# VHH binders against Protein disulfide-isomerase A5 (PDIA5): the designs that were tried, part 16

Target 1, 129 residues: Protein disulfide-isomerase A5 (PDIA5), of Homo sapiens (Human) (q14554r378to506)
Amino acid sequence: WMQNPEAPPPPEPTWEEQQTSVLHLVGDNFRETLKKKKHTLVMFYAPWCPHCKKVIPHFTATADAFKDDRKIACAAVDCVKDKNQDLCQQEAVKGYPTFHYYHYGKFAEKYDSDRTELGFTNYIRALRE
Short names: E, the ipSAE of ESMFold2; O, the ipSAE of OpenDDE; V2, 0.75 times the mean of E and O plus 0.25 times the DockQ between their complexes.

## First folded at step 10 (VHH; framework vhh_7sr4_2)

Design y1 (from w5 with S52Y; at its last look DockQ between E and O 0.80; V2 from the best seeds 0.00; counts 0 for: pae E 2.6 > 2)
Fold by OpenDDE, look of step 10:
Structure y1 (fold): chain B 129 residues (1-129), chain A 122 residues (1-122)
Amino acid sequence: as target 1 above (129 residues)
Amino acid sequence: EVKLVESGGGLVQPGGSLRLSCAASGFTFSHYDMGWYRQTPGKQRDLVADIYSGGSTKYGDSVKGRFTISRDNTKNTVYLQMNSLKPEDTAVYYCAREWGADVTGKWTYDYWGQGTQVTVSS
């Protein structure tokens, strides 16, 4: 009559562990990667942030939509990771999520419009024009 | 362009009622939490009520039981029904779009309306 405890369900894969078109960047490769792209939209996020969780699918879908354009990239930085804390501070990230647009690796502006696939896609399309 | 426009403010007597509206445009309204704040000259802006994208609500202690925040996603509008108004409710009321959280976990707002004056006086 002794019942084995049920094993907890395996943890859900992190965003970084998922196979997507999003470039997950860290302090070591952030600048170098951005310099190689004409347009990069970067999402600075915290995994614990519910707002980030809501946006992640939209941002991921956007990245997939532009995956074949070598001049465009959607990237993400986990600011909670120890190795990224300096980077996030340097990029003046004060909250989550934060979206920055970079042009050939240089900060251009903060994205603060609509955090949907349509919003991101429209924004990036406008950058190409 | 993100835009929030408040309306419905005015002068009422104590015990009266007002209904504020905030018309939103330039973003997918249904995906965002919205809030009402109020501010008097020289004082900080205080949270009055917050409504999540899922419909859950939160109220400041001073307005609980008297104020009701609601939203109509089909109209891209958030409302604040204010009943049993008191002189201390006099303030400029602002609608705000919730953006996310700061590094400490406190909710942040990125866009605000121009505000609407509510005056409760006999």
Scores: ipSAE 0.649, ipTM 0.814, lowest interface PAE 0.5, mean pLDDT 94
Fold by ESMFold2, look of step 10:
Order: sequence, then structure tokens, then C-alpha cells
Structure y1 (fold): chain B 129 residues (1-129), chain A 122 residues (1-122)
Amino acid sequence: as target 1 above (129 residues)
Amino acid sequence: EVKLVESGGGLVQPGGSLRLSCAASGFTFSHYDMGWYRQTPGKQRDLVADIYSGGSTKYGDSVKGRFTISRDNTKNTVYLQMNSLKPEDTAVYYCAREWGADVTGKWTYDYWGQGTQVTVSS
């Protein structure tokens, strides 16, 4: 009788696979998705970037805080994916992470404040009122 | 808003020591990676040391084993202990806040202090 080999641990799910309140967008659906939202904060990122990895839990918690407000979205774009590279160039993303605020799909401003849940949530609350 | 203020520079003889401090304000210090860089006239800024928000560190090859970076999140301060100083260490030393990475993967920094002069001379 042979003992079953221990199965390797499953790979950790990616941010997109974790089923959070963050809208993970691609070039094909970015504009139409954002047009339906009064307020969208978009994080443009690269999965390999440690600076992005540090912000991800804060941005995710922000999305969860506004999950029940259908006029607000926290969205993310993986700029390393081929299907997103034209979008990230069109949006003038030159580094990661980059945060843009959009009003009904129109670019309004960069977010350059604290990259913490409190920083993001205070910003969005000010926009909502 | 964001402010980085270096101190502790000065004139020191070869083999001596100095301790630099960088006082930070205007942001949530404990959430950001920080670094020390140095620049001699006519050259680009060189990495001296990075310290990440989780406490791990990275050093430039020329200072490894002689310099130690540390941080105190209760005082919002980054330190650089410089031992066994050499004339080649003469430079303006800058404290910087890491912002992220450019599209090629090079680290970027969005705030720099004014710098503090370190001069190592007989």
C-alpha cells in the first residue's frame, strides 16, 4: 500500500480571483462601465509592483465600504495585460500605481493623496456630497 | 503638505561616523517606503539605502556593511548610521519617499528633502 502524496497547496488567488467589490476592467469594457457610474476611482497597476501590492488591501477595503452605492465604483486595470496596454497609454499611465477619478466616465483628476483606506474613503465621501 | 527634513550632516575625518535623520510630516509615514540617496556634483543621485514599510532594507554595494538604515514609525523618522566613512562618501544626502515604479520597473520617488551635506576629508 502506497501513502497518497500530499497535494501541493493550491496557488493563491490573484486579486481579480478573490471576488471583492473591486471592478476589474479591461480595455473593451472600461468606457462603457464608467459611463454608468457617477463616481469611479480607478487604480492602474502592475501585479509585480510591490507598491501596488501594499495598496491593494486598502483599495479593496474602500470598494467594500461603498459596495451598496450603485453610483460609486472602485475599479482596477492591470496594465501588464496585452488587452489593457492601449487603454493605459491612452490614460497616460506612466507608472504604478496611478489613481484617476472619473465622473460619468470622463476623466476629472488624478488622486495623489494618501494610499490608505481612510484616504480613499474620505476622498470618495467628499465627492458623494 | 508632504515635508522631509534631513539633519546630521557635517565634516568628518576618514574612518569617522555620522548619523543622519529624516523627519517626515504630512502623510501616513508608516505606510510608505523610504530611502536615502546621495549626489555628487555633475552626477545622478545614487541609492544609498532603502527601508520598506515592513522593515526590510536594501543597500547600495559601496555602503553595505558600513551604513545602516532604520526607521521609527512613532517619531516619523528615518535614520542613516554611517560608519567607517571614506572620502568617496562625500555628497549631499537626500531623504526620499517611494511612490511606485515606472513602466520599466524602476523605482520612482515623489518627494525629496532639501539634502544635508556630508564631507569626509582629512
Scores: ipSAE 0.323, ipTM 0.657, lowest interface PAE 2.6, mean pLDDT 89
ESMFold2 (binder alone), look of step 10: mean pLDDT 80; pTM 0.782

Design y2 (from w5 with D33Y; at its last look DockQ between E and O 0.83; V2 from the best seeds 0.00; counts 0 for: pae E 5.8 > 2)
Fold by ESMFold2, look of step 10:
Structure y2 (fold): chain B 129 residues (1-129), chain A 122 residues (1-122)
Amino acid sequence: as target 1 above (129 residues)
Amino acid sequence: EVKLVESGGGLVQPGGSLRLSCAASGFTFSHYYMGWYRQTPGKQRDLVADISSGGSTKYGDSVKGRFTISRDNTKNTVYLQMNSLKPEDTAVYYCAREWGADVTGKWTYDYWGQGTQVTVSS
């Protein structure tokens, strides 16, 4: 029970709705978007996965740190969306989260280091040098 | 480089206690769920216990009420307190890091320790 109840608050925005520096991609625009970037770090994720939820603030902060560098993108793909099923299968995503580095749209390697803002930003800075 | 090192195993009589420790390094420990699994020869690994980054715990049915998992994020260590030990608890105990979930929603583990032997024998 609750005294003086009010209507429930509106739903909180999803990661895609939060208007961050993260590029939220779908199968239709993934390849063309990445081809225009020298360096793209892509997070393949599922919204229900607690391990993904823990990383989201760190990945978002990383995207913000590089928002003014036109050569760099931090992108995310929600693999539970039907529109993205073919893409996630083609990119061999076997679990969540998965982080891939792409060089001008070509897969280069998996990122398998620390899943923090510092880990991501150090990785990307090393690629620029 | 991710490293998990178990310790605290040994020989103990039925009804006894042991405390296992798993020292973790090479990652931001507080962000990961951690678990203990055990394996007897010829059998698959079974969940003993796991613990979320925030301290929520889950136990295998055969150890509920006897074992307690805990963690100390300042020491990057996960513990398993094992009380009222039975011969059936004899196994190699492994510390594991949960990295995510597969596409079917099953939890996955990407790093395992070498294991520590626990033997409960008269």
Scores: ipSAE 0.070, ipTM 0.512, lowest interface PAE 5.8, mean pLDDT 86
Fold by OpenDDE, look of step 10:
Structure y2 (fold): chain B 129 residues (1-129), chain A 122 residues (1-122)
Amino acid sequence: as target 1 above (129 residues)
Amino acid sequence: EVKLVESGGGLVQPGGSLRLSCAASGFTFSHYYMGWYRQTPGKQRDLVADISSGGSTKYGDSVKGRFTISRDNTKNTVYLQMNSLKPEDTAVYYCAREWGADVTGKWTYDYWGQGTQVTVSS
């Protein structure tokens, strides 16, 4: 008649904890990392945002598709972390998710197209041409 | 190119019904929240209804019980069924693709249709 309470399932690993080709950047290494890549697409996100959650798999898949290209990178910045708040403000992030394209570390444009693997992939391919 | 095209607006008597449609193209429709907004001259654009990719809906207080938002992902279309229309429902109705959330958690939209006029008058 007495039942031991079932332990809650362990929390799912965060995006950063997952082994992916996405570069998770912070304020300390953001700029220096971007300078080493010809093309970087950066996702600024908040973990609590359902829109971010929906896009994360697509963005991750895109990063994996280009993992062997040394000139291309897909990166992410968690804007909710205290250490990244200044960075997100500096990069003029006003909402989530926000996608910025950087060319050798310099801001080029905001990505505002389809937030799918195909959309991201097509965009990056076009950048290489 | 993202495109939203509204249709179905017009003139109707009080108590009447209209069904608005918004045809979407240029993006993966099923992955996005969609919404209907309305605006009168000189006033701000207000939320009428929005719907998640999974079908969860939210309505403005003034239209609850009278309006129904729905979507057909096979047709890339979002609908607004408007019943028991009132003169105060007169406005330009806009379809919108939800963009995400601002830093406060409020939903934001990035693309809008051209709008369709709805006029409720006796």
Scores: ipSAE 0.527, ipTM 0.789, lowest interface PAE 0.6, mean pLDDT 94
ESMFold2 (binder alone), look of step 10: mean pLDDT 78; pTM 0.774

Design y3 (from w5 with T108Y; at its last look DockQ between E and O 0.60; V2 from the best seeds 0.00; counts 0 for: pae E 4.2 > 2)
Fold by OpenDDE, look of step 10:
Structure y3 (fold): chain B 129 residues (1-129), chain A 122 residues (1-122)
Amino acid sequence: as target 1 above (129 residues)
Amino acid sequence: EVKLVESGGGLVQPGGSLRLSCAASGFTFSHYDMGWYRQTPGKQRDLVADISSGGSTKYGDSVKGRFTISRDNTKNTVYLQMNSLKPEDTAVYYCAREWGADVTGKWYYDYWGQGTQVTVSS
């Protein structure tokens, strides 16, 4: 039936190469970075995933909306990179995209309501209350 | 809260028609692909039809030409028009929101309705 495309999309600038307010994390700095933030929403993604591509602009916009709040962060982990595979497994990522909320670096819950800018923004605002 | 509610199921004679509806709430409906599944007791849940956010449709082989999936984004509703129904179509039908892909690249759905019973019998 419906299968994921066998071939990856044509090369384009990577998300992490773009100048955004999203914190692109890897295995070496993931935990220590999260501990410094009261609220962190993390997007675990695969660059080849069309669903991820669709969400990236919304997540990026959300990160920008909260860029001046020192207690809040939006972060992303590329699970396809070799150096991040262990991290993604440890965080129980089973599909893409996966969104996890962390409170002072501790896993709190999986986010699965609405992966739009409005959805993310509302969620984060609710966390601040 | 994400919610899907199916309706329109019932008892129908072979050759008859039914139209299922799935009302969605709690998310931006127009941004998501939606699917219809069906399941009989003791068997796996099978995809019947899928419709992308852009309106592209796909169908299971057994229902091609007989079933039509559609959506109305203004009503946050996905539909399944079922024509020329057969006894083999008897099942509980579920609507589902497509979320993404697993690590193998297979599409997966994360939210489901409660299901609606469709019974085709003479």
Scores: ipSAE 0.744, ipTM 0.852, lowest interface PAE 0.5, mean pLDDT 95
Fold by ESMFold2, look of step 10:
Structure y3 (fold): chain B 129 residues (1-129), chain A 122 residues (1-122)
Amino acid sequence: as target 1 above (129 residues)
Amino acid sequence: EVKLVESGGGLVQPGGSLRLSCAASGFTFSHYDMGWYRQTPGKQRDLVADISSGGSTKYGDSVKGRFTISRDNTKNTVYLQMNSLKPEDTAVYYCAREWGADVTGKWYYDYWGQGTQVTVSS
């Protein structure tokens, strides 16, 4: 295997600093926040990962599509942050991006299909029954 | 179901050319980086060429200048044009979909084709 890091980007706000419908979670609030939602799709990521960067617009658009449904959340966890390291280990994150579906805070399954807005939205709509 | 199917392999004399194709299905092809790898018996798979979703390419040192990777997003297909073939290019060639990176930052490929044999011999 070979690493393929990109050059540093120009100064701009991070995904977490942007005001989007994505819930950016940390180890201290992860469990309590997820327990309050019937359906949460969580993206575990690293800011340096090019594949994560490609998915961010799709995941953000998915969060926006469900922003008015209080039972649904699209959440993200930055696993590079020190305060999230224990959480990402507890959730068995082995690579980035990783997508987990939680039902009222209980892990239900990994999402390992297409990482597009359509793929995410179809998945979430199927969960709403 | 994600599926990658290679074709276009065969026997060719040194100095010859082949064009490999990889037909992809079961995912939104235009959003994924794709690669060609090759393997001889008893060895690990080696990078031949990589192409990003945006069309940027990278080549292994031994094939640069001779091989060209390309993609057609309307046909969900990745191609490898192989020119000036040498006996050391003999291998099984695999198409792969790049998913992301592991926690150490190494590339992660989650789906591989079954491979197509390329043999360069007199």
Scores: ipSAE 0.124, ipTM 0.530, lowest interface PAE 4.2, mean pLDDT 87
ESMFold2 (binder alone), look of step 10: mean pLDDT 79; pTM 0.777

Design y4 (from w5 with T108V; at its last look DockQ between E and O 0.76; V2 from the best seeds 0.00; counts 0 for: pae E 2.1 > 2)
Fold by ESMFold2, look of step 10:
Structure y4 (fold): chain B 129 residues (1-129), chain A 122 residues (1-122)
Amino acid sequence: as target 1 above (129 residues)
Amino acid sequence: EVKLVESGGGLVQPGGSLRLSCAASGFTFSHYDMGWYRQTPGKQRDLVADISSGGSTKYGDSVKGRFTISRDNTKNTVYLQMNSLKPEDTAVYYCAREWGADVTGKWVYDYWGQGTQVTVSS
C-alpha cells in the first residue's frame, strides 16, 4: 500500500455544486421561477460569510423536508455573483444571511425567526394552513 | 422574543475581579456567535471580546491577557471573566448577538442586552 499512496481527495463541492432540493437562483430566472410557487422561502447569502455557512445545512434539510410539495420552494441567491448584484439590490438585501418569504413571486415578509431546520419548517407549515 | 440579560456588574477596587454573565433566551443559542461590548458616556461601544459558536475568541487590545470570554451552550450563557481590573475598565458592559455581515463584510449585531455597570475605583 505504501508503494502507490492514494491520491489526495478532491476539493469539497460548493453548495451550488451539491445536488440538493434547494433551488439556486440567479437574476435571470428569479422572478419567473418564484411566480410558479405558492410559497417560496429565499436565502440571500454570501459564500464567505460564516453566519451563512452555519445555516446552510439547516436550510438544505428544510428544502428536503418539502421536496415533494410542488407548491413550496426553498431557494438561495448568491449575492456575491456579479449576475445577482442587481437582484439583491432590488430586494433590499443589506446583509447576509437575509431570508424573504414570497407568495406567488410577490414579496410578503422577511423571515427573522430562528435559523434552524425546526424554525424554518414550523414557519412553512404554518403558511400551509 | 430574543432576550439577553447581563448580570454580575458592580463596584470593585483596582486589581480586583468580576465575572459577568449574559443569559440568553428566545433563540437557539448554540448556533450564534456572541460578544461583549462596553461603553463610557459620550463614546461609541467598543469591542471587549467575541466568541464564535465553535469557541474561537477575539479580544480588544486593552483587555488581552486580563479578560476571558467563555460560553456554556447547555445553560445558554456567555461569561466574561475580568481580572486585574483598572479604572479605565469602568463602563456599561453589553452582551450582543451576532446576526451576520453587512455588504461590506462588517459584522452586524442585531440584539443587545440592557447592560450592566462595572465601576473600578478606590
Scores: ipSAE 0.396, ipTM 0.697, lowest interface PAE 2.0, mean pLDDT 89
Fold by OpenDDE, look of step 11:
Structure y4 (fold): chain B 129 residues (1-129), chain A 122 residues (1-122)
Amino acid sequence: as target 1 above (129 residues)
Amino acid sequence: EVKLVESGGGLVQPGGSLRLSCAASGFTFSHYDMGWYRQTPGKQRDLVADISSGGSTKYGDSVKGRFTISRDNTKNTVYLQMNSLKPEDTAVYYCAREWGADVTGKWVYDYWGQGTQVTVSS
């Protein structure tokens, strides 16, 4: 006799749940994964951060652009997850988003130029030369 | 290379007006929130005004109703219109690019201009 309330729409899939070329890394596989790639750009992020949300499409598109290059990887670390907090601290992440470039798994430099697809793509292209 | 260059500072009398400009280069300007800070010798740098990429504005309490922050994405420039200036507004004003948030959620700014001096005196 009472109408059931309409169920709310399902939540949007998280970035990690989406099928992309971005490598979502955690504390257990972070270092070993990076060692296998000549060039890795890592995005340290928080899902609640609006700046991160804006950059995610650009970073994802960049990852897809280089998906066929075996020497290049784009990776992401969710620093809000409990299992990744130590990793983010070890990597000196002080804010979100933070972008680090790794060469064969070794930290090389922080990326802070332009966090657009064009910016990321140009940066990675320069590394490859 | 990311670069911010302020201009428009100077000496004005109380009640006067100034318009500061900040020319940005080396990044996609329209994608970033921008802010104006000011600092006096021996004191901390304080946020004066902030404008989002979408045009939303926020102001420090001391400047509300007198200052207006705006942006022109076609010129890669952020502005600070300062009206009804007071001696207390005397400071070096800095333009800054908003990058993100720290672990507590506070907004962080990563690049700054060299600053422009604003002096309000009779």
Scores: ipSAE 0.731, ipTM 0.847, lowest interface PAE 0.5, mean pLDDT 95
ESMFold2 (binder alone), look of step 10: mean pLDDT 79; pTM 0.778
OpenDDE, look of step 10: ipSAE 0.597; ipTM 0.795
ESMFold2, look of step 11: ipSAE 0.386; ipTM 0.694
ESMFold2 (binder alone), look of step 11: mean pLDDT 80; pTM 0.779

Design y5 (from w5 with T28I; at its last look DockQ between E and O 0.87; V2 from the best seeds 0.00; counts 0 for: pae E 4.1 > 2)
Fold by ESMFold2, look of step 10:
Structure y5 (fold): chain B 129 residues (1-129), chain A 122 residues (1-122)
Amino acid sequence: as target 1 above (129 residues)
Amino acid sequence: EVKLVESGGGLVQPGGSLRLSCAASGFIFSHYDMGWYRQTPGKQRDLVADISSGGSTKYGDSVKGRFTISRDNTKNTVYLQMNSLKPEDTAVYYCAREWGADVTGKWTYDYWGQGTQVTVSS
């Protein structure tokens, strides 16, 4: 006699699983992807960190605001994934969230300003000028 | 610029009470977790209490049950109500804005106030 337990509701999708304008990168594609972009703002994060969770909507909205500018990317790296451990160490990520600006794939500076959509968008607009 | 200004410190007898205030400006206060820390001379800063943007609280073991952290997002202010004060509570008390966590999961802070002295002495 067959038993079919009730399936639980599907879990909420992770940020990486959501279809947004954010580029979710891994160690294997990080450098190649960033070299093709004039300006990339990268969020290094951990899914367990509540400070990261609070920023995610702001960063996602920022990515959407620049989605039509092919020279700009807002990217994210989950530093908890095994595939990303070497990358996050190489980029000297010591805490979460960490925001780096890259110019054609070359590290330029850390972003240490407001973690709001306005703060991110003002920063990126200033890079265009 | 981000600014945190503590007030309400002073001299008080054992068993007394004080209410500390931290006035915040230069950022969207309601979006940030905040904390109170204290430091005695020659020692590291220790967590006294923290409060999330949503109002959840956490306390250091030595102050639990005696201190209450709260916030008023309409006044951009975080408070520390200190009751049943003991001489060991004597310290400079700092307000801090939480920024994130290090790779081990400990909180990190990017802005601190200048501190307010609390002295509990007979």
Scores: ipSAE 0.178, ipTM 0.590, lowest interface PAE 4.1, mean pLDDT 88
Fold by OpenDDE, look of step 10:
Structure y5 (fold): chain B 129 residues (1-129), chain A 122 residues (1-122)
Amino acid sequence: as target 1 above (129 residues)
Amino acid sequence: EVKLVESGGGLVQPGGSLRLSCAASGFIFSHYDMGWYRQTPGKQRDLVADISSGGSTKYGDSVKGRFTISRDNTKNTVYLQMNSLKPEDTAVYYCAREWGADVTGKWTYDYWGQGTQVTVSS
């Protein structure tokens, strides 16, 4: 009658652990990476934020849509990581998610439109033109 | 362009009822959490009720049991049914689109309606 305890399911892979076209950046490589791209949309996020969780699939899909354009990048910064806290502060991240557009590494504007694949894709397409 | 337009406010006697509506446009309504806030002159804007994109609701302590927040995604509208109204409920009521959370975990909002006046008086 004794049942073996079932092992808990393995934890879901983090966004960073997933194989996507999203560039996961940290304080050490943030600036230099952005400078190499004409257009970069950066998602500053917290893994605990449910709003971030909802947007991640859309942002990931967007990154994949532009994966073959070497001038365009979608990047993400985990602001909860200790090594990224200074970076997030420097970039004036006050909440999650926050989306910033960078042109050759220079901050251009905050993205505050629809947080869907279509929204992000349309935005990036407009930048490319 | 994101737009939120409240309606349904007015003057009612204590114990009365009102139903507020907030018509949303310019974004995919079903993807966003929505909230109702209220504000009196000189005071901060306080959360009345919040409803997630999935339909989960939260209420301010002072309105629990009396107010009900709901949404109709087919109409891009969020509602606030206010029953058993009290003079203390007098305020301008605002609907808002929830954006995310600040660094402390508090919900943040990016768009607000113009507000609708609710006055409860005998």
Scores: ipSAE 0.541, ipTM 0.782, lowest interface PAE 0.6, mean pLDDT 94
ESMFold2 (binder alone), look of step 10: mean pLDDT 78; pTM 0.772

Design y6 (from w5 with V103I; at its last look DockQ between E and O 0.77; V2 from the best seeds 0.00; counts 0 for: pae E 3.9 > 2)
Fold by OpenDDE, look of step 10:
Structure y6 (fold): chain B 129 residues (1-129), chain A 122 residues (1-122)
Amino acid sequence: as target 1 above (129 residues)
Amino acid sequence: EVKLVESGGGLVQPGGSLRLSCAASGFTFSHYDMGWYRQTPGKQRDLVADISSGGSTKYGDSVKGRFTISRDNTKNTVYLQMNSLKPEDTAVYYCAREWGADITGKWTYDYWGQGTQVTVSS
């Protein structure tokens, strides 16, 4: 009559663990990576943020859409990680998600238009023109 | 360009009703939580009502039972039905797009309308 305890379901892979075209950056490689790209859209996020969770699929899809363009990158920074806290502060991240556009590694502007695949894609396309 | 435009404000007697509308453009409306705030001169802007992208609603204590927030995604519009209005409801009402959370977890709003004046007076 005794039942074996059910094993908990395996944890869902983190965004960083998933195989996507998103560049997951940290403090050590943030600047040097951005300098190599003409256009980089960076998502600063917190895994606990429900808004971030909702946007992640859209941002990921956008990254995949531009994966063959070596001049364009979509990157993400987990601001909750200890090693990224200084970076997030330096980049003036005050909430999540925060999207910054960088031109050859230099901060250009904050993106706050539309957090959808269409919004991101349109924005990046406009940058290429 | 993200834009929010409120309408429907005006002068009403105590006990009267108004329906505010906020027309949104420049973003995928259905993906965002929207809120109504109100502000009187010299005071902070207070949350009146909030509606999630999924339709869940939240109200300030002072307006519960009297105000109803709703949305029509086909029209990119959020509404605030205000019934049983009181003089203390007099304020400029603003609609806002919810963006995310600050580092403490508090919800943040990034875009606001110009506001619409609601005056409740006998």
Scores: ipSAE 0.736, ipTM 0.848, lowest interface PAE 0.5, mean pLDDT 95
Fold by ESMFold2, look of step 10:
Structure y6 (fold): chain B 129 residues (1-129), chain A 122 residues (1-122)
Amino acid sequence: as target 1 above (129 residues)
Amino acid sequence: EVKLVESGGGLVQPGGSLRLSCAASGFTFSHYDMGWYRQTPGKQRDLVADISSGGSTKYGDSVKGRFTISRDNTKNTVYLQMNSLKPEDTAVYYCAREWGADITGKWTYDYWGQGTQVTVSS
């Protein structure tokens, strides 16, 4: 008999499991991790949200573009996880995706411009001035 | 600098047709889902049609079969072809860029055009 042609493909790794340059944070380590970075752009997201899924490749490429700069982080918080719910509430996340810029762990502003690698990269490069 | 500019509205007799255009600028248009909404005074905005960045479409029940949404990524433009117009189609029509979803899963929009009036009347 032939192989089972109906077998589902193996599950694709989640964004966290892909082990990219994106820092995947949780409520327990969010503040302390950000304090060590001069510039952090944080994506608050939900895995089920198709708008988040469309941005993930662009945000991931942005993190990779700055991976050699120790003062810069691109971080992500999954707001659906139980351990992150208090953090996302305290950061006033009302929808997904939401992007916040932090300076040494202090909230500075929302990022609400173009959600492409070029948009993110241009923003971060301007911060390095 | 995100801008959405609607055009093509006007006064039309029942059974007529109009084609609305939404010219987009200030963002990478091809990466975003777009929608057309309409609003009559004192009511909330209703979905007319939605088109994903990949071209998938959805329509409000009252316009299925009569309206067609399309997009041209080379011209950064969304279109709404409206055929067989009825008096109940009278409204201000808005173009919108999809932003994301709220915590309950409802779609949200971060930029809206100024609207174009469509009036269907004898």
Scores: ipSAE 0.193, ipTM 0.580, lowest interface PAE 3.9, mean pLDDT 88
ESMFold2 (binder alone), look of step 10: mean pLDDT 79; pTM 0.776

